# VHH binders against StAR-related lipid transfer protein 4 (Stard4), part 25

Target 1, 199 residues: StAR-related lipid transfer protein 4 (Stard4), of Mus musculus (Mouse) (q99jv5)
Amino acid sequence: ASISTKLQNTLIQYHSIKEDEWRVAKKVKDVTVWRKPSEEFNGYLYKAQGVMDDVVNNVIDHIRPGPWRLDWDRLMTSLDVLEHFEENCCVMRYTTAGQLLNIISPREFVDFSYTVGYEEGLLSCGVSVEWSETRPEFVRGYNHPCGWFCVPLKDSPSQSLLTGYIQTDLRGMIPQSAVDTAMASTLANFYSDLRKGLR
Key: E = the ipSAE of ESMFold2; O = the ipSAE of OpenDDE; V2 = 0.75 times the mean of E and O plus 0.25 times the DockQ between their complexes.

## First folded at step 19 (VHH)

Design DD1 (from BB1, 15 letters changed; framework vhh_gefurulimab; at its last look DockQ between E and O 0.89; V2 from the best seeds 0.81)
Fold by OpenDDE, look of step 19:
Parts: C-alpha cells; sequence; structure tokens
Structure DD1 (fold): chain B 199 residues (1-199), chain A 124 residues (1-124)
C-alpha cells in the first residue's frame, strides 16, 4: 500500500508539470512525444500523448500486465507475473527486443505494477524492483517511476486520451544519442501498435 | 506458500547477547530484501533492521552499533545478532520479506510478509 501510494503520487506530480517545461522530441501523426531532464537519473523523462479510439478500460487492459500486451506490443518479447498481490498490483518480468540494429541489445525489466482509478479514467503505473536473478542474454534495465494516464474525452466518451510518462535507464554502454532516438521512436510506435491491437 | 519462521528468542540479562534466526521458504530468497521488526507489549510494531537483496543494511537508531543483520542465501536464512541488550529491547521479534526500490539515489524496502515472531525478554 505504501509503495503504490508513493508511485501514484509521483506520477500525478509528473502529470502536473507545466507545458513550457517540456520540449518536443518527436511529433508524428496523432502522437506527440516530449522530453525534459529527469530528476531520477542522468537521462530524460518522456511525455507522450495521443487519442485512442476506444474506452478507457479496454485501453488500460491492453497496457497493464495481462494476456493482451504481448499480442500487440512488438517491442515486448516476453512477460511473466512473478508476484501477484491483488487484482491491480503485481511484480512482473518482461523482456524487450533489440533496437537500432542491436546497438541497443535486448533488455530485461522487473517492475512493480499498479493500476488505479484516476479522475474518470485509470492510471497504470510502475517502477523497477531490485532483483538479483538475471539472464545472460539480457541486459537489466531500470524503469524509474513511469505510467500511463487514460481518461475519456469529454466530447466523445468512446475515445480516450492516453498520456504516458516514461523514464527508462537502459543501462549498459549505449551512446546517449542512441538512447534518445530509441526512446522517442519506441513511444511513437507504442501508440501505433496499440491502435492496431485495439482493432 | 510463503513461510517465515523465527527462532532464537528467550530470556537474557541486561548486557547479554542473543542471536535470532529466520527460516524462509516458499519463494526465491535471494531476490528479496529481508528485515526484522519488533513489538513490545502495548506498543506499535517498529522497524529494527533490514538487508537488501544485494546485502546493504540499515538499522533503527535505537539498535545501531548493537545489532547486526545478516543473511545466508544458500540456507534461506536471515539472522539478527543482538549484543548489549537492554530492558527496552524486550519484545516479540518478527522476520519480514520485502522488495527493494531505488528512488533517485535512495534505496527503500517495502515489506509484505511477516513471521509469527519470537519473544525476547531482557530482565535482571
Amino acid sequence: as target 1 above (199 residues)
Amino acid sequence: EVQLVESGGGLVKPGGSLRLSCAASGFTFRNYAMGWFRQAPGKEREFVSAITNSGSTTYADSVKGRFTISRDNAKNSLYLQMNSLRAEDTAVYYCARGFTFKWGSTYEVYFDYWGQGTLVTVSS
């Protein structure tokens, strides 16, 4: 309960950051990605936003740990729930594919995940847990507090506004420019893939 | 099923020493942080010490310099060496399982399971 509350509050703070503090990192059709220096590590906090043509519950169900994420997210190559506390709280382990022609080799993450109501929508958030067991074929990454806000559009309840805050330490020896490029592209592709998955 | 079983409690005189043990089962011990808590009669349960999965330790101010937490991953065991015991150390001591999180440069441990406890009585 304590960690979930802290995580939720942290994400709410990110969601309250003023617009002028963000810089556009990538803008494509129907999604914008911003970034600002992270306070958690030597890297960037990314903000992504786009409209989804589906209701909040279905959007979040596709994002949160569950049976559907692997079906549409091309970057995620495996997903396992290691600990289940309650319906909306778990520890998961997942892996990601290599990126940028394997300049970024496959990564593994072990994250605490928490989904909770937010306004008339939902917040699905997470943060990495220290975990001793590793697999040699993956580099262990670390997610600082991150999450997805999903709220219904006022004028169109069948659509949702999806806003993400992501700050991932990929670790390893990767040029920062490659990390920046990969993160922006990953977030843009996330929306594209999710839209396809919701069809 | 997660199980934590404490042992080693008993009666000891002020200034004496005692070593508590906790036997863990039902989970991969090395991946988790572990900790000790205690509860005196009529008081709230309080933090005593913790050890992360990487071996970093922390202590309550009241026990610093006197207590030492350690773990043996091969034996799925947690220990608490208690030296220079005082009357105020009298309590039921609980073993706890936890997760280690990093917030910025700070590590925090959050606990989700506790054992049944073992009684430590310090009396002249």
Scores: ipSAE 0.877, ipTM 0.926, lowest interface PAE 0.5, mean pLDDT 95
Fold by ESMFold2, look of step 19:
Structure DD1 (fold): chain B 199 residues (1-199), chain A 124 residues (1-124)
Amino acid sequence: as target 1 above (199 residues)
Amino acid sequence: EVQLVESGGGLVKPGGSLRLSCAASGFTFRNYAMGWFRQAPGKEREFVSAITNSGSTTYADSVKGRFTISRDNAKNSLYLQMNSLRAEDTAVYYCARGFTFKWGSTYEVYFDYWGQGTLVTVSS
């Protein structure tokens, strides 16, 4: 009954959802984004998948909380570790830039983060913590269980397959069409920005 | 450094009352869930009660209706009012800190830190 175990099991369940339950939301180059209705909130669970030209450990080290994330992720504007537990888990607070000409104003999240082995690779996952302290320049968002699976590509072991599951409640007063557009675009941009950051 | 210091334990007769206190320091109290656990000699530590950041409470079935958890964020303090005490309530009581998560429509608390405890003895 640890939060780490529950979070890990939830992400593994998402990774087992059959192909016919997903609807394509966006394709850009070799990145595909799908979605399905979320069971956690009134919104969507997004799946994204694409190949990275790097090994699992380096890809995940650039995604998990750490020194590299702010170097490449143009959406993330700050990151603070609030609680450090074991080497592979923490509570972090991060902020995001405004999107769509500030139709989506800057957000703040407080998340539990956990990184663990998965098959021949890694899973880095998270979920928001109820956190009473807020700041007026941000809207407090909420990440329902989210995560990134990264495994070696079978036919090309110097490459990795990166698959993400994201379900973010941005909160505040935002048109739903703006939310849908932002989520799909953000996931596609995540891959392109990460690729640049790995080089 | 996180500190949780329990007080208010002692010897009390069956049917009596005690009020436990927990003074918290080293973290921003209002951001965390808080709770009480207890451990009788030779037994596993067991959940007694929890209170979330927002003040929602839960109780183990064995204490429901007899114990009341509360918090005072201005004083960084957690309390447990124990009424109608029974011999089975004899244990070391631990203050605990945790995090509140929402899973669907349900709130759950996960604890990460415990104090050193205060002994409650219920005996004639």
Scores: ipSAE 0.723, ipTM 0.853, lowest interface PAE 0.9, mean pLDDT 91
ESMFold2 (binder alone), look of step 19: mean pLDDT 86; pTM 0.863
ESMFold2, look of step 20: ipSAE 0.710; ipTM 0.849
ESMFold2 (binder alone), look of step 20: mean pLDDT 86; pTM 0.862
OpenDDE, look of step 20: ipSAE 0.869; ipTM 0.924

Design DD2 (framework vhh_8k46_1; at its last fold request DockQ between E and O 0.87; V2 from the best seeds 0.84)
Fold by ESMFold2, fold request of step 23:
Structure DD2 (fold): chain B 199 residues (1-199), chain A 125 residues (1-125)
Amino acid sequence: as target 1 above (199 residues)
Amino acid sequence: AVQLQASGGGFVQPGGSLRLSCAASGFTFRNYAMGWFRQAPGKEREFVSAITNSGGSTYYADSVKGRFTISRDNSKNTVYLQMNSLRAEDTATYYCARGFTFKWGSTYEVYFDYWGQGTQVTVSS
């Protein structure tokens, strides 16, 4: 079995989790964020959902590893492709800015990324790779299986429904209240920033 | 370019020993998992052994467990396979492989993306 297939199946399983297992973590006008305890680590699996005013292919092209991600995502400070396997999968290294006045210091992630069809839309998913090389400027974080489902919005063919599953171990010594605040707020800001980037 | 240069193959009697070496170049060795596969004539390539990027975990096919030992030296960009108590069924072309280590639940797993050139091991009376 390939890592791509295992990752895809895991995200599809998350997408089938019953509504009553989720608890609302943050709700703003255009996006809702939920969470539930993670089965992968001592933390949470986050779900976010909102409508995007663009078609599936363009939304996912702005999320997957590629030239537009650094233009709109204020949290992401660098992105390097370390291994390129096919158009739809790679290993990448990216960094994030400090958050909450550096209570959460800058992080570095090394992730396997895979994009594939899902129903009438796309799934772009990832999981961290164990990577020995580190840099002293960053804390090495770890993404457990995560991803973005994007499907056409019924009755509105120019719009898409974007649903994300995010499961990040930020590592290091961070107060739990800061972790909870940062995760929910980051997901809400992700949607706001992406909407601006699609204009 | 990525290169995996295997050596140490040859002819050996049953019960004997060989040590395979694989020198790696063209990538940052310490970031990758390494492993060994083998293929006998008329059979599918099969997994033999793997070692994680850190060297903290090792894995073996049941058919070689207790007889073969994988190791790595990150300072020399080299992975080794010590093969003891060799049997006729160990006769095969052996391939060094590069891969990635993932932690999935409580288990580390290795997935391979590149195989080197084969080296022949022949175990014969």
Scores: ipSAE 0.757, ipTM 0.875, lowest interface PAE 0.8, mean pLDDT 91
Fold by OpenDDE, fold request of step 23:
Structure DD2 (fold): chain B 199 residues (1-199), chain A 125 residues (1-125)
Amino acid sequence: as target 1 above (199 residues)
Amino acid sequence: AVQLQASGGGFVQPGGSLRLSCAASGFTFRNYAMGWFRQAPGKEREFVSAITNSGGSTYYADSVKGRFTISRDNSKNTVYLQMNSLRAEDTATYYCARGFTFKWGSTYEVYFDYWGQGTQVTVSS
């Protein structure tokens, strides 16, 4: 209960960061990705934002741990719930495919996940758990506090504004430039894939 | 199913020592943080000590620092609490707990999700 509160509050703080503190990392037609130095690790906190043509609940259902994520997210190759606490709280394990022609080898994450109401929408957030078990085919990554805010558009309730804050330590021996490129691309692709999944 | 079985409690005189053990089953022990809590009659349950999943970090309540030592043996799925220089105020039911280790910045934090059955510790002359 206390970790969920801390996580929620942390994400709310990120969501309150002034616009001038962000630098554009990637801009495509329907999504913008920003970044700033992270306070959690030697890397970047990324902000992504785009409009989704669907209601908040359906958007979040596709993002949060559940049966839908694997159907549309091309980066995610597996998803397992390890612990279930409350209705909207669990520990999950998931894996990701290699990126940038395998310059970034497949990763595994073990994350605490929490979904809660936020304003007229929802916040789905997470943070990695220290986990001793590893599999040789995956490099263990670590997600510092991350999350997705989804709120309905005021003028169009059938659409939602999806804002993400991601700060992932991919670990391993990879050039920082590759990390930066991968993160920006991953976030952009996330929106693209999600839009396809919601159709 | 998750099970935590605490043992080692008993009666001791002030200044004495006890060693509590907690045998864990029903989950992969090495992945989880472990901890000890205690509850005295008429008081709320309070944190006593914690150890991260790797054993790399330990935490203690101020009231037990320097006297209690938490440790774990992952090969035995057991967490221990060595209690030295026991005082009357240490009298309580002690509970073993399972938790998760999180890294926040450069620090580690432990949060608990499951508590086992308690073992009684009574310190009295």
Scores: ipSAE 0.899, ipTM 0.939, lowest interface PAE 0.4, mean pLDDT 96
ESMFold2, look of step 19: ipSAE 0.738; ipTM 0.860
ESMFold2 (binder alone), look of step 19: mean pLDDT 81; pTM 0.801
OpenDDE, look of step 19: ipSAE 0.876; ipTM 0.925
ESMFold2, look of step 20: ipSAE 0.739; ipTM 0.863
ESMFold2 (binder alone), look of step 20: mean pLDDT 81; pTM 0.801
OpenDDE, look of step 20: ipSAE 0.868; ipTM 0.922
ESMFold2, fold request of step 23: ipSAE 0.738, 0.754; ipTM 0.867, 0.871
ESMFold2 (binder alone), fold request of step 23: mean pLDDT 82, 82, 81; pTM 0.806, 0.807, 0.805
OpenDDE, fold request of step 23: ipSAE 0.898, 0.896; ipTM 0.939, 0.937

Design DD3 (framework vhh_etentamig_d1; at its last look DockQ between E and O 0.67; V2 from the best seeds 0.00; counts 0 for: pae E 2.5 > 2)
Fold by OpenDDE, look of step 19:
Structure DD3 (fold): chain B 199 residues (1-199), chain A 125 residues (1-125)
Amino acid sequence: as target 1 above (199 residues)
Amino acid sequence: EVQLLESGGGLVQPGGSLRLSCAASGFTFRNYAMSWVRQAPGKGPEWVSGITNSGGSTYYADSVKGRFTISRDNSKNTLYLQMNSLRAEDTAVYYCARGFTFKWGSTYEVYFDYRGQGTLVTVSS
């Protein structure tokens, strides 16, 4: 309960950051990605936002740990729940594919995940936990507090506004420019893939 | 089923020493951070000491720093607490607790999901 509360509060703080503090990193059709320096590590906190043509519950169900994420997210190559505390709280392990022609080799993450109501929508958030067991074929990455806000559109309840805050330390020896490029592209692709998955 | 069984408690005089043990079972011990917490009669629980999953880092409450030493043997699924220079105020039930370690900025925090039934430590002349 303590960690989930702290995580939720942290994400709410990110969600309250003023617009002028963000800089556009990538803008494509129907999704914008911003970034600002992270206070958690030597990298960036990313903000992504786009409208989804589906109700909040279904959008979040596709994002949160569960059976559907692997079906649509091309970047995620595996997903395992290691600990289940309650229906909306777990520890998961997942892997990601290599990026940028494998300049960024596959990564592994072990994250605490928490989903909770937020306003008339949902917040699905997470943060990496220390985990000793590693696999040599993956570099262990670290997610600082991150999450997805999903709220219904006021004028169209069948649609949802999805806003993400992501600050991932990929670790390893990779150029920062590659990390920046990969993160922006990953977030843009996330929306595209999710939209396809929701069809 | 997750199980944590503490042992080693007892009666000791001020200035004395005790060594507590915690036998863990039902989970992959090496993946989890472990801690000792204590609760004195009529008081709330107090965090005493923590150790990372690999044993690479240890942490102590100010009240026990320099006197207590936490350690673990992952091959034996056992957590230890060496308590030296014991004081009357150290009297409490000591619990072994399983936890997860999170990094927040430059700090590490441990959150617990299981604890044992505890072992009583009484420091009295």
Scores: ipSAE 0.645, ipTM 0.834, lowest interface PAE 0.7, mean pLDDT 94
Fold by ESMFold2, look of step 19:
Structure DD3 (fold): chain B 199 residues (1-199), chain A 125 residues (1-125)
Amino acid sequence: as target 1 above (199 residues)
Amino acid sequence: EVQLLESGGGLVQPGGSLRLSCAASGFTFRNYAMSWVRQAPGKGPEWVSGITNSGGSTYYADSVKGRFTISRDNSKNTLYLQMNSLRAEDTAVYYCARGFTFKWGSTYEVYFDYRGQGTLVTVSS
């Protein structure tokens, strides 16, 4: 089977995990962040959910690799699309800013990205590619299967429900409490920054 | 226009050696992990060996480990397979293939999306 199909099926399986398997990690306004132990590495699978005041296509176009991502995402400092493929697939290299006064130094990721239909909406998902080249300015992180489900809100079709699943191994020598803080804060900031970018 | 052109196949006796080459063009060769895949007559394809985009790591199927050596020269856009101690079971068409390697849980999986036309290796007593 293709990596796209395996990645998609993995994200759909995460989206089927029952509510009682999750523990709340953070709530900000209408955004809730949960976590549970990851099956992929010694860390957590994070789930985030919130409503966006825009239609699915525009929300996902601001999340997937493309022209708008660097305009609104304050954590992402660069994005380079290395290869384009059929079926809304690409391999991209991106970097993130230092966090917590550089306790978490800047990171670099090389990810396979795939966008596909899901119900009346879209799923944009990804996973890191093993990539030999590293740069001393960055710690090479690794994203285990991750993605964003976005569907129209049934009672308000001009709005969308955005649900994300995030499993990032930041690598390096970082205290666990710093990792947990960075992940929860990143997800909360993601929603607030995206909302501002959609306006 | 992606092209992968294999060469270096031929007829060899058991215990002999061959060196295969694969000339790549039409894409950024150094961005791809590369593999050799073989297909014996009447059988399905079998992954043989793989190498990371920089050449820093190499991987082998158990059936060829210790006998085959994969390498690449990114300045020449060329992939190589040195095959030693050849056996009759190594008879196949050998293809080079481009792709990527992913860590899935505790294991590594190779995905490839393009292969060449192949070069025939025949090992006969």
Scores: ipSAE 0.417, ipTM 0.730, lowest interface PAE 2.5, mean pLDDT 89
ESMFold2 (binder alone), look of step 19: mean pLDDT 81; pTM 0.821

Design DD4 (from CC1 with S54Y; framework vhh_7ocj_1; at its last look DockQ between E and O 0.88; V2 from the best seeds 0.00; counts 0 for: grease 25.2 > 24.2)
Fold by ESMFold2, look of step 19:
Structure DD4 (fold): chain B 199 residues (1-199), chain A 124 residues (1-124)
Amino acid sequence: as target 1 above (199 residues)
Amino acid sequence: QVQLVESGGGLVQAGGSLRLSCAASGFTFRNYAMGWYRQAPGKQRELVAAITNYGSTTYGDSVKGRFTISRGNAKNTVYLQMNSLSVEDTAVYYCARGFTFKWGSTYEVYFDYWGQGTQVTVSS
């Protein structure tokens, strides 16, 4: 069994979770963030959903590893591709800025990334690799299976519905309330920053 | 350029032992999982053993208790100690490189590069 197939199937399963299993964590304009307990670690699986004023391919090209991600994503401070496999498949290392006056200090992630077709749109998904090398200026975090589904809106194909599933173990010594606040806010900010980047 | 070079194969009598080595180059060895596969003529390639970058090991059922995988990070080398060999162990043995992932409480290794192999022949 391939890691790509297992990751894809896991994200499709998350996308099938019934609406009554989710609890609202944050609403900003037309973006809603929900959460439920994670089955992968002691923490939460977050779901976010909102409409983007662009076509699927351009939205996903700004999210997947590539030339545009650092231009718009204020949280992401660096991105390096460590291994290329196939055209839509890589291992990358990226870093994030400190949050809440460095209550959450800068993090580093090493993730496998895979992009594939989903219905009339795309799924871009990832999961962290166990990577021995660390750098002292970062805390090594871990992303459990995560991803973004992007499909055209019915009868409005210039717009896309973007739905994300995120479950990040930030590691370190962080109060749980700070983790919850940062995760919900980060997902809402992701949408607003991406919208600006697509202009 | 990633290279995996196996050595230590050869002819051995049943009940004997062999130690295989795999020299790795072209990547930062300590970050990757390593493993051994084997393929006998007319049979499917099968996992023999895997070792994560943190040292956790997994073995195929047919070799459990007889084979030991280990790694020397300072020498960029992975080893397979094979004891109590039988004719059924005759195969080409391949070194492999991969990545370690955690799924819930379980660690899994997925391989992306393979060596050219070394022949192990066990005589009666």
Scores: ipSAE 0.752, ipTM 0.871, lowest interface PAE 0.8, mean pLDDT 92
Fold by OpenDDE, look of step 19:
Structure DD4 (fold): chain B 199 residues (1-199), chain A 124 residues (1-124)
Amino acid sequence: as target 1 above (199 residues)
Amino acid sequence: QVQLVESGGGLVQAGGSLRLSCAASGFTFRNYAMGWYRQAPGKQRELVAAITNYGSTTYGDSVKGRFTISRGNAKNTVYLQMNSLSVEDTAVYYCARGFTFKWGSTYEVYFDYWGQGTQVTVSS
């Protein structure tokens, strides 16, 4: 309960960051990605935002740990729930594919995940857990507090505004420029893939 | 099923020492943080010591310098060495399982499971 509250509060703080503190990292037709220096590690906190043509519950159900994420997210190659605490709280382990022609080798993450109501929508958030068990074929990454806000559009309740805050330490020996490129691209692709998955 | 079984408690004179053990089963021990809580009659349960899955330790202010938490991953056991015991240390001591989180440069442990406890009584 305490970790959930801390995580939620942290994400709410990110969500209150003023617009002038963000710099555009990538802008495509239906999604914008911003970044600012992270306070959690020597890297960036990314903000992504786009409109989804679906209701909040369905959008979040596709994002949160569950049976649907692997169906549409091309970057995720495996997903296992390790611990269930309650309906909206778990520890999960997942892996990601290599990126940028394997300049970024496959990663593994072990994350605490929490989904909770936020305003008229939902917040699905997470943070990595220190986990000793590793697999040699994966580099262990680390997600600092991250999450997705999803709220209905005021004038169109069948659509949702999806806003993400992501700050991932990929670890390993990767040039920062490659990390930046990969993160911006990953977030843009996330929206594209999700849109396809919601069809 | 997760199980935490404490042992080593008992009656000891002030200035004496005890070593508590907690045998863990039902989960992959090495992935979890472990800790000890205590609860005296009429008082709230308080954290005595914690050890992350990587071996970092933290202690309550009242026990610093006197108590030592350690873990043996091969035996799935966590220990609490208690030295220079005083009457104020009288309590039921509980073993706990937890998760290790890193916030910035700080490690924090959040506990989700406790044992049944073992009584420690220190006489004057």
Scores: ipSAE 0.850, ipTM 0.912, lowest interface PAE 0.5, mean pLDDT 95
ESMFold2 (binder alone), look of step 19: mean pLDDT 87; pTM 0.866

Design DD5 (from CC1 with K102Q D112Y; framework vhh_7ocj_1; at its last look DockQ between E and O 0.87; V2 from the best seeds 0.00; counts 0 for: grease 24.8 > 24.2)
Fold by ESMFold2, look of step 19:
Structure DD5 (fold): chain B 199 residues (1-199), chain A 124 residues (1-124)
Amino acid sequence: as target 1 above (199 residues)
Amino acid sequence: QVQLVESGGGLVQAGGSLRLSCAASGFTFRNYAMGWYRQAPGKQRELVAAITNSGSTTYGDSVKGRFTISRGNAKNTVYLQMNSLSVEDTAVYYCARGFTFQWGSTYEVYFYYWGQGTQVTVSS
């Protein structure tokens, strides 16, 4: 069918990967980050999970392209919506700050984004597009299929369970140990920064 | 405003040639994949040819070897050279704009915007 359907089905497949295929990469407080080899590129597919003290719609509204993302996400330094297809689909260009004292220099991504219902909650997912324009201040990265599942917590109706799947090719010449450290830390910081932004 | 304007259609005898042009405006042309679709009466719209940002091309099975897609980024125009035409090529031809995605080791193009079309009629 469409790229939206293919992307959604891919994320649902990741969400069905058996628990014993994952290896713990980092634990910070109540957030766990796992990884497994990616089938899309020479790198890792990361999984992260933690509880948010907010309802699904507000959590996802802070993650999807929109007015709040730059207020709380300290890694993301800019976000421009380049094309709007529908309320739930767009192509966006965003940039990220340098990491590890610029061992990882600032990156730029151009991504297709799609948000759709999933069980009693939402899935917000994305994948990069090929985009010929580049800027010398940034290394162009590539997000392979990625996304965030957010569903209500059964016995705590004001809370949500947030599970993410991320496989980013940062490109450039970066030591693998630095890539691994940055990816795991980025996911842990995502949760802590989002929690602060929701309060 | 994004616009795709096709031209170059018309009536041509079987065995003949025709060149279609699609003038694009309202967007940065070199960032997008471009293509041609066609639709004959009573049939579904089908992909004829696609060309990526980087110039890689793909063709439908029925036109491979006879049709050539090309793009002029400086002129914001995509072209379709159609040779050895037959009655089965009679259709409305639509210019298309889309995005290129990497899926593993392959690249796929998905189109989301089409022009109004130009009629091509091949007589015997």
Scores: ipSAE 0.746, ipTM 0.861, lowest interface PAE 0.8, mean pLDDT 92
Fold by OpenDDE, look of step 19:
Structure DD5 (fold): chain B 199 residues (1-199), chain A 124 residues (1-124)
Amino acid sequence: as target 1 above (199 residues)
Amino acid sequence: QVQLVESGGGLVQAGGSLRLSCAASGFTFRNYAMGWYRQAPGKQRELVAAITNSGSTTYGDSVKGRFTISRGNAKNTVYLQMNSLSVEDTAVYYCARGFTFQWGSTYEVYFYYWGQGTQVTVSS
């Protein structure tokens, strides 16, 4: 309960960061990605935002740990829930595909995940846990506090505003430029893949 | 099923020593942080010691320098060596399992699952 609260509060703080503190990293037709230096690690905190043509509950159900994430997210290659604490709280393990022609080799993450109500919508957030088991085919990554805010549009409740805050330490020996490129691209693709999944 | 079974408690005179053990089963021991809590009659449960899965340790202020937490991964057991015991150390001691999180440059442990406890009584 205490970790959930801390995680939620952390994400709310990120969500309160002023616009002038963000720098555009990538802008495509239907999504914008910003970044600023992270306070959690030697890297960047990314902000992504886009409108989804679906209701909040369905959007979050596709994002949160569950049966649907693997169906649409091309970057995720496996997903296992290791432990359930409460209905909206679990520890999960997942893997990601290699990126940038395998300059970034496949990663594995073990994350605490928590979904909670936020305003008229939902917040799905997570943070990695220390985990000793390793598999040689994957590099262990670490997600510092991350999350997705999803709220209905004021004048169109059938649509939702999805805002993500992501700060992933991919670890390993990767040039920072490659990390930056990969993160921006990944976040943009996340929206496009999700949109396809919601159809 | 996750199980934590404490042992080693009992009656000891002030200035004496005890060594508590917690046998863990039902999960991959090396992936989890372990800890000890204690609860005296009429008082709240308090953290005594914690050890991450990587072996980093933390202690409550009242037991620093006197208590030592350790883990034997091969035996799936966590230990609490208690030296220089005082009457104030009288309590039920609980073994706990948890997760380690990194926050910036610091690490925090949050516990979920406790044993049934073992009574430690220190006489004057």
Scores: ipSAE 0.877, ipTM 0.927, lowest interface PAE 0.5, mean pLDDT 95
ESMFold2 (binder alone), look of step 19: mean pLDDT 84; pTM 0.840

